# VHH binders against Uncharacterized protein YDL144C: the designs that were tried, part 11

Target 1, 356 residues: Uncharacterized protein YDL144C, of Saccharomyces cerevisiae (q07589)
Amino acid sequence: MSRILVIGAGGVGVITALSLWLKKESDVSLVVRSDYDRVLKHGYTIESCDYGRLEGWRPHHIYSSVEDAASAADNQGYNYIVVTTKNIIDGPVNSRVSNIIRPVLEKNKELHGPQLTTHILLVQNGIDIEKEIWAEFPREQYRYTVLSGIQLIGSTKIGSGHISQVGQDHLSCGAFDPQDAAAIQAANDFVRMYSNEGQNFVEFDPRVRYSRWKKLLYNAAINTSTALVGLDVPRCLEFGVNKKSTEIEVFHPAMREIIAIAASEGIIIEEEFITMFTEITRKKVFKPSMCVDCEKGQLMELEVILGNPIRIAKRNGVATPTLSILYNLLVLVQAKLKERKGLLKFDEKTATLVDE

## First folded at step 21 (VHH)

Design y3 (from w4 with W105F)
Fold by OpenDDE, last read:
Structure y3 (fold): chain B 356 residues (1-356), chain A 121 residues (1-121)
Amino acid sequence: as target 1 above (356 residues)
Amino acid sequence: EVQLVESGGGLVKPGGSLRLSCAASGFTFSDYVAAWFRQAPGKEREFVSAISSGGRTVYVDSVKGRFTISRDNAKNSLYLQMNSLRAEDTAVYYCAAKNPKTYKFHQWDYWGQGTLVTVSS
């Protein structure tokens, strides 16, 4: 039986762990940081559109930290690491994916050496998020694969040890490297272990790079702009000049720039998705995830959603006037958030950042 | 031997037209995404247009409505019809091909030698 460690105990992480647990084909461990004591004592209350209401639920194992989880590997190690935390490259060092997974990779290596391949599933937004792992963990020293998880789900933590899922779980899982046979197999195996017929939707993704660029049409254009202005999508559209300027001058240009960037590296995204992403959100009164994060004073996934695409654009000579403005303004917003959280210090006497 | 060979470049007046061709050999061109890039003197290379194996096309904004990318898989050929040419279109134009089934970090598999397009009055 596969041993799976889920890291991140938000709405996404808990439902992910629950789905795996319900399938009964894996040993499921969950890292719970802030709510550990409560969850340990009382378990989770989960209100799920997929699985109904659960009270006092726990996976097979819960841990207060990744380090504790690693220490508890007990000679079997972990076959899968599922990362559901936000990918914030410019955030605290401990939030970097490579640092998050390091304790488990090291433990697996210690226990089994080259006999154990660790499959790292990144259920995260953005593009080029796999590069950090490949750069930090040389393949001659570590045995692992990197898998992509693209999840559409309406799930949130509404209290300590309390999860509400109002949107069905749709997961696409594939190999970042389409030529990595081991990764492909691991992704297919995960799909099997994750699939609960009639409850969630999960599929193998044979075109991970394509899928991630496609999702960036929404994330890079709509998620970012709404975060900047603090509005839901319908208000963004209706409040525009003649009720058209937001769509014509912001959303669509941003999406077209993403398409151009993707094309510059040989990924062809259909233009029909521009209209599709706009229309599916036009009448839904909700704030996108990045907007919500910003309002809650949480750091945004800015670099993986806008920074990385813009870097690719610059390398390939693709003009990105819309994305660049969005990015540079949101960099300031992100800095503001960092300052409030004490991650960035500004000296008003000298009008300069404090060098640490 | 894998080869991409561009042709069709030359001198043209502003407002004029040119058609570039790229002949592929040594690999199954029909399975590849193909693209045009250009590099002006003293500038960095820039992406212009791409076409999927199935014929879906993408253009950068600066050439939209003026340039048309097409391919003939039976002839292993890529084309770029350039209309309403401007001085800023002056560059060496390169064709490139990429296998969509492979993972390469921001790299195209094959490149041509380039063909010079000069737009001048």
Scores: ipSAE 0.924, ipTM 0.977, lowest interface PAE 0.4, mean pLDDT 95
Fold by ESMFold2, fold request of step 23:
Structure y3 (fold): chain B 356 residues (1-356), chain A 121 residues (1-121)
Amino acid sequence: as target 1 above (356 residues)
Amino acid sequence: EVQLVESGGGLVKPGGSLRLSCAASGFTFSDYVAAWFRQAPGKEREFVSAISSGGRTVYVDSVKGRFTISRDNAKNSLYLQMNSLRAEDTAVYYCAAKNPKTYKFHQWDYWGQGTLVTVSS
């Protein structure tokens, strides 16, 4: 029986915990934070296209913080840490993934030394998201693997303790390091523990880096553009000059730039995916996740989706005129969100940013 | 033991053509993604083009339509046909190979020593 800690209780995190709980092969803990008291007393209300309606549902354990979850592990620790939070590397330092997971890694090390390998599953968008974990937790001092979860799901927290899942859950899970046999086994084990046949779709991903770069065609071109303008994809396409300029002058050029950057890293993405990603949402009137996050006043995963590819492009000498314009405008949108949250301050008397 | 050896560089006038070759040895070249990078004097190395083991190609915009990458897996060789050369194409050209199944951050597994291409009037 694996002990699994799910970190993040948004739409993705709650459905992740539910899917694991329904399989009945795992001891499932969830870090809830702001909804903790309500969920403790009343449980979740879940309306799921995969699992139907549930009322009063809880995983086996809930905690108000990662620190509390780590302390409560007694002498067992956690086999898996499943991170479903947004990866905001330009956000508060304590919201960095390495800082979020540190209490659990330290507790597992304290309890088991080298005998427990901690499987860190990142269910987050972007590329190079695992890099800070390698940097912050030297493998000679910590025993862990890093796994990738590439998820396509339409699940949203629509109120305190209330989750609406309107898009079927598809998860591809694999090892970031394809030479790490322990990581490969842990990813296959997670696929088994997460799979509810006939209800969700779960598969092992043997080539995680390729899959993440491929999804970046959508995320770096479409998810970003819709967030910038506050429109769904059909509106972005129909409102363009001659109903064509958005795809011809924004989406497709940005996707071609991603393909070139991936190739400079040795990852060849097929050109036909440019058309595929453009067309699969042409008629779907819904706002992509980054646009929704922005509308809710939440910070965007800007650096892992757009900043990291641009930095790789600069290192490898790949031109990114379209991505760079999108990035620099979205940096301004992110600053607006940070200002509203009190994470930065502009001094109107001096017309300068207060350094902090 | 592993070796990538470029050849075919030289002096050429603007508008001219050159064909670069890269001979691979000491590994199963046919399993690797192969690429050309270039480095102009005083500048950082930059990506030019890549080709998968199955022959799919990617080019940066500045060379698309002028350069053609190709490979001959039976001869363990990578090629770059450069047409309509411009002064800004002047650089040392490097071939590189990467096993797509290995995990290395921002690294290619093997590099050649480079061949100089000078495009000048």
Scores: ipSAE 0.739, ipTM 0.922, lowest interface PAE 1.3, mean pLDDT 92
Fold by ESMFold2, last read:
Structure y3 (fold): chain B 356 residues (1-356), chain A 121 residues (1-121)
Amino acid sequence: as target 1 above (356 residues)
Amino acid sequence: EVQLVESGGGLVKPGGSLRLSCAASGFTFSDYVAAWFRQAPGKEREFVSAISSGGRTVYVDSVKGRFTISRDNAKNSLYLQMNSLRAEDTAVYYCAAKNPKTYKFHQWDYWGQGTLVTVSS
C-alpha cells in the first residue's frame, strides 16, 4: 500500500487526507500543527458536500510536524508527499516548500537509498513552482518525481478540528515532466487512490504546463485584481468606467500578456479563454481566493501567480505593462500584510525598512 | 544533424516589406511549436511570434497587424511576412523550435543562426 504524507491541515489538506482514507488504498498520514492535541484527543468534525458528516475522524496517522512524521517512519518512509499549503515563496524561510519536504526526502534516502522513489505532489497555484524542488534536490543525489495538482474545492477550517466543505472537490493531477514515465505512472496511481466515484472528481492531466498557464489567465488577471481592491468580480466589472474599463483595460490586457508569455515558452493558449474566464465570473457574487486571503490577513501567492510570469517575460522580451502594474501594487499589499504579522519592520524615524 | 537556417533578411526602407524563411532539417518539424525571436543591436533577444503545430498563432502587440507567421509542414519551413516595417524592427531575426513534450525550463530546443533585417532610409 502506498504511504502518503499530507502536509497542511487546512480545509484542503484535511479533505485530501479524508478522500485518500475513504478509498482504502493507501496509508494516510497528516501533519496537524496547531490543532494536533485537539485532533489527537477528539478527531476532526467534518461537514462535507462530498462525503457527508463525520465525527471524531482521524487519518491513519497524525503528527505535529513534518520532522516528527519523518522520524516516526517505522523504517518505511513515504511514497508520496502531498503539499497542500499555500506557496508563499516571499514568506518565512521555514514555509518554503523545499524546507518543508526536506526531512522526508532525507529520511527516505537514509532508509531506502535508490530503491524508493518519493513522489512529491504540489497541490498549489502558479507556474514554475517545481523549479525550487529541482534546484534544491539534484536528481543525482535524490530519487523523486514532481507531480502537479490543480485543485478546485470549497473547503475551510471553521474552528479547531472542524472542517466545512461546501464546494465539491475537483483535482487534476499530472507529471510536470511529460517524458518521465515513473512520474506519469505515479500521477495515474494517485488519481486512482484519490478518486471516490460519485463523490469527487479526479482526472489525470497529460499537459500540466498548458493547464497551469491556462489557469493563470484567471489567477493573474482576476484573482489579483479582486485582491488589490477587495471586491468580488461583478463589482469590479460594474464599477469600471462606463462598466467596461475593468475588462477592457485590466482583465483582457493582463490575460493577453499571459498568453504572449506562455507562447514565448512554447505553450499556445487559445484566446477564447479570455472571454470564457471573464464571462463565467461576471455573475458570481463572491470573492476569489486571493481576495479572501488578503481580507483574512493572510499572505498571498503573489510570486508564483504574478512574479514568476513577469520574470519569464523579462527573460524572453515580452512586454507586460498591465501585469507589472498589478504586481507592483500587490507587492505593497503583501508588504502591508507582512508588517501586520511582524514579518517586516519599518523604522518610522529613519523612514526605512529594517533589514533582517 | 539538426539545423534551422533563416533567410530573407536585408535592408528595407520604413514602410517596406520583407518575408523571412526558416528551413528546418534533422528533426520532425511538424511536431514542434515554432517561433520567431529578434535581437536588436545592444539589446537582449525578444519574442516576436509563435505558431503551434496545428497553425494557431500568437503575436506580441508591437507586431500585430503588421507581421504574419506561417508554416508549411510538408516543406519543413517557417515564415514571417513583415509589412509596414519601422526602424524599431531592425534586428537579427532567429527562428526557434520546441517540442511541446520537452520539459526544459525557459529553453527552446533548436535555434537558427539569425538573419539581419535593417530598416533604414
Scores: ipSAE 0.785, ipTM 0.937, lowest interface PAE 1.0, mean pLDDT 91

Design y3 (from w4 with W105F)
Fold by ESMFold2, last read:
Structure y3 (fold): chain B 356 residues (1-356), chain A 121 residues (1-121)
Amino acid sequence: as target 1 above (356 residues)
Amino acid sequence: EVQLVESGGGLVKPGGSLRLSCAASGFTFSDYVAAWFRQAPGKEREFVSAISSGGRTVYVDSVKGRFTISRDNAKNSLYLQMNSLRAEDTAVYYCAAKNPKTYKFHQWDYWGQGTLVTVSS
């Protein structure tokens, strides 16, 4: 029976743990930070379009930190680490994915050495998100695979220990390396362990990098633009000059730049998706996730969504005039958020940034 | 031995046309994504256009409508038809190929040695 540690107890992480728990094929642990005491005493209240209403629900194990989960692993360790946190690589160092998962990898290695392969499933937005894992955990010293989870789900924490899921869970899971047989097997096993017949939709993704670049059309053009201005997509479209400029001068050019960057990496994304992503969002009066994060005073996934593709574009000689303007303005928004959180200090006497 | 060999470069006047070819050998070209890159004098190499194994194409904005990428898998060949050439198109043009089934960060598997295109009066 696979032992699975889910890291992140937001709307996505809790439903992920619930889906695994309901299938009854895995031992499910969840790291619960701020809500730990509430969930320990009362469990979760979950209102799910997939699973109905649950009261007092807990997975098999809950922990207040990854360090505690690793210490409690006993002599079996964890087969899967499922990371559902936001990837804020320009945020606090302890929030880096490599630092978050390190206690588990070290404990698995201590307990079982090469006999236990750790399957790291990244359920996070963006491109090149797996790169730091390869860099920080040499394969001669650690036994692991890296898997990609692209999850489309409308699930939100609406109060302490209270989750509302209004959008059906669609997960596509695959290996970042499509020729890594162990990773492919682990991804297929996860699909099986996560699938609840008739209630969610789960599939194996044979082309993970293609899928992530395709989703980036939406994230790099629309998610970012709405975050910059604090508007839902219909308002962005209707408020544009002649009701045209947002689509013609912002969304579409940004998406074309992403398609060119992906192509410069050998990944061909169909131009028809430019129209598709614009049209499926035209009438949806809600704020995309990056816009919501910014309004809540939370740091944005700016580097994995915009920074990384721009760095690839510079390396490959792809012009990104639209993405670069969006990125540079959002860097200022991110700096404002960091200053309010005490992560960035400005000396008003000298009008300079404090170098700490 | 794997090879990509470009040909068809030369001197052409602004507004003129030129057709580049890239002959592939030593691998199954039909399985690969193929691309053209170029490097102008004193500048870094830059992406121009790519074509999937199934024939889908992508162009950078600066060449869209003027350049046409194509392939003939039976002849293991990649082409770039360049029309309405401008002085700014002057560069060494490189053919590249990448196996879409392999996983490598920021790498194309094979590169040609390049063919020079000069656009001047």
Scores: ipSAE 0.777, ipTM 0.933, lowest interface PAE 1.1, mean pLDDT 92
Fold by ESMFold2, fold request of step 23:
Structure y3 (fold): chain B 356 residues (1-356), chain A 121 residues (1-121)
Amino acid sequence: as target 1 above (356 residues)
Amino acid sequence: EVQLVESGGGLVKPGGSLRLSCAASGFTFSDYVAAWFRQAPGKEREFVSAISSGGRTVYVDSVKGRFTISRDNAKNSLYLQMNSLRAEDTAVYYCAAKNPKTYKFHQWDYWGQGTLVTVSS
């Protein structure tokens, strides 16, 4: 049985652990930080459109920190590290994915050297999210694969130890390097271990980079715009000038810029997806995830969704007038969120940032 | 020996047309995404257009409607038809190819040496 460590105990992470646990083909550990004592004593209460109501549920193991999970690995280690945390590159340093996974990766290396390949599954939004891992863990020194999880799920922590899942779980999982046979096998194995037939939808993704750029049409154009203004998609469309300016002057131009950036990287995304992503939520009064995060006072995944594609555009000489305006305004929104969370301090006497 | 060889560059007046060609050899061109980049004097190289193995095309806004990218897989060739040329189109034009099945950060697998296009008013 594969030993799987799930990192992140928000709505996504808990359902991820539950889905693996229900399949009964893996040994499931979950890192539960602030809710650890509550979950240890009472377990989770879960209300899931996929799995129904569960009370007092725990995975096979829970830990209060990644360091504790690594220490408990004994002489076995972990086959998979599943990262479900938000990828906020401009956030606190200890929340960097490389820092989060380092204790486990070091322990696996200590226990097994080249005999255990650690499969790192990033269930996070954005493009180039795996780049930090390659940079921080040279393949000469560490034996691992990096897998991509593109997840669409409506799952939220609504209280300590209480999860509400109102949107069915859709996961596509694949290898970032499509020529890495070990990564491909690990991704297929994960699909099998995560699939609960008739309850969730899980598939192998043979074209991870294409899939992430395609999803970026929605995320870079729509998710960002709704977050900037605090409106659901139908309101963004209906409130536009002549009920058309938002899609014509914001959504579609931003999506065309993403298509051009992807093409400059050799990834051709069909223009038909511009219309598809614009229309799929036109009549659905629901705020996308970045909008929800912003309204909850949580930092946004701004850099992996918008910053990274803009940096690629600059490198390849692709003009991004629409994306650049969205990005620069959202940088200000992100700074406001950081200030409210105490991560940024503005000195009103000098009108300057305090160096922290 | 992999080669991409551009041709068709030259001097043209504003409003004129040129057709660039890129001959590919030493690899299975039909499996690759192909693209044109250009580099104006004193500027960094910039993306112009790309075409998938199946013929789907992407253009940057500044050339859309004036440039047409095409390919002939039987002849292992990539083309760029440039119409309504402007002074701003003056650049060395490079063809590039990338295997969509390989994993490389921010890199195209093969590049030509370039062909100079000069548009003088």
Scores: ipSAE 0.804, ipTM 0.940, lowest interface PAE 0.9, mean pLDDT 92
Fold by OpenDDE, fold request of step 23:
Structure y3 (fold): chain B 356 residues (1-356), chain A 121 residues (1-121)
Amino acid sequence: as target 1 above (356 residues)
Amino acid sequence: EVQLVESGGGLVKPGGSLRLSCAASGFTFSDYVAAWFRQAPGKEREFVSAISSGGRTVYVDSVKGRFTISRDNAKNSLYLQMNSLRAEDTAVYYCAAKNPKTYKFHQWDYWGQGTLVTVSS
């Protein structure tokens, strides 16, 4: 039986763990940091559109930290690490995905050496998120694969040990390296272990890079702009000049720039998706995830959604006037959030950042 | 041996037209995404246009409406029709090909040697 460690106990992480648990094909561990004591004592209350209402639910194992999960007694290692936390490259060093997974990879290596391949599933937004792992863990020393998870779900933590899921879980899972046979197999296996027929939607993704660029049309254009202005998508559209300027001058140009960047890497995204993403959101009165994060004072996935694409654009000589403005303004917003959290210090006497 | 060979470059006046060709050999070109890049004097190389195996096309804004990328898989050839040429279009133009089924870290699989296009009065 596969042992799966889920890291991140937000709305997404808990439902992910629940789905795996319900399928009964894996041993499911969940890292619960802030709510550990409550969850340990009372379990989760889950209101799910996929699975109904659950009271007092727990996965097979609960840990207060990744380190505890790694050091757990009788630990035979983990086959899968599922990361559902936000990918914030410019956040605290300890929050980097490579640092998050390191304790488990080290333990697996210690226990089994080359006999165990750890499959790392990144259920995260953005592009080039796999590169950090490949850079930090040499393949000569570590045995692992990196898998992509693209998830569409409406799930939120609404209290300590309380989850509300109002949108069906859709997961696409594939290998970042399309030629990695082990990764491909691991992705297919995960799809099987995650699939609950009639409840969630899960599919294998044979074109992970394509899928991530495609999703960036929405994330890089709509998520970022809404976060900047603090509005839902319908208001952004309706409040524009003649009810058109937001779409014509912001959303579409940004999406076209993403298409150009992807193309410069040999990934051809159909222009029809520009219209598709605009239309599916036109009448949905909700704030996108990045906007919500910003309003809650949480750091945004800015670098993986805008920073990395812009870096690719610069490398390949693709002009990105719209994305660049969005990025540079949101960098300031991100800095503001960091300052509020005490991650940045500004000396008003000297009008300079305090050096660490 | 894998080869991409560009041709069709030359001197043209502003407002003029040129058609570039790229001949592929040594690999199954029809399975590859193909693209044009250019490098102006003293500038970095820049992406111009790409075409999928199935014929889907992408252009950067600076060439939209003026340039047309096309391919003939039977002839293992890539083309770039350039109309309404401007001085800023002066560059060495390169063709490139990439296998969409392989993971390459921000790399194209094959490159041509380039053909010079000079737009001058």
Scores: ipSAE 0.925, ipTM 0.978, lowest interface PAE 0.4, mean pLDDT 95

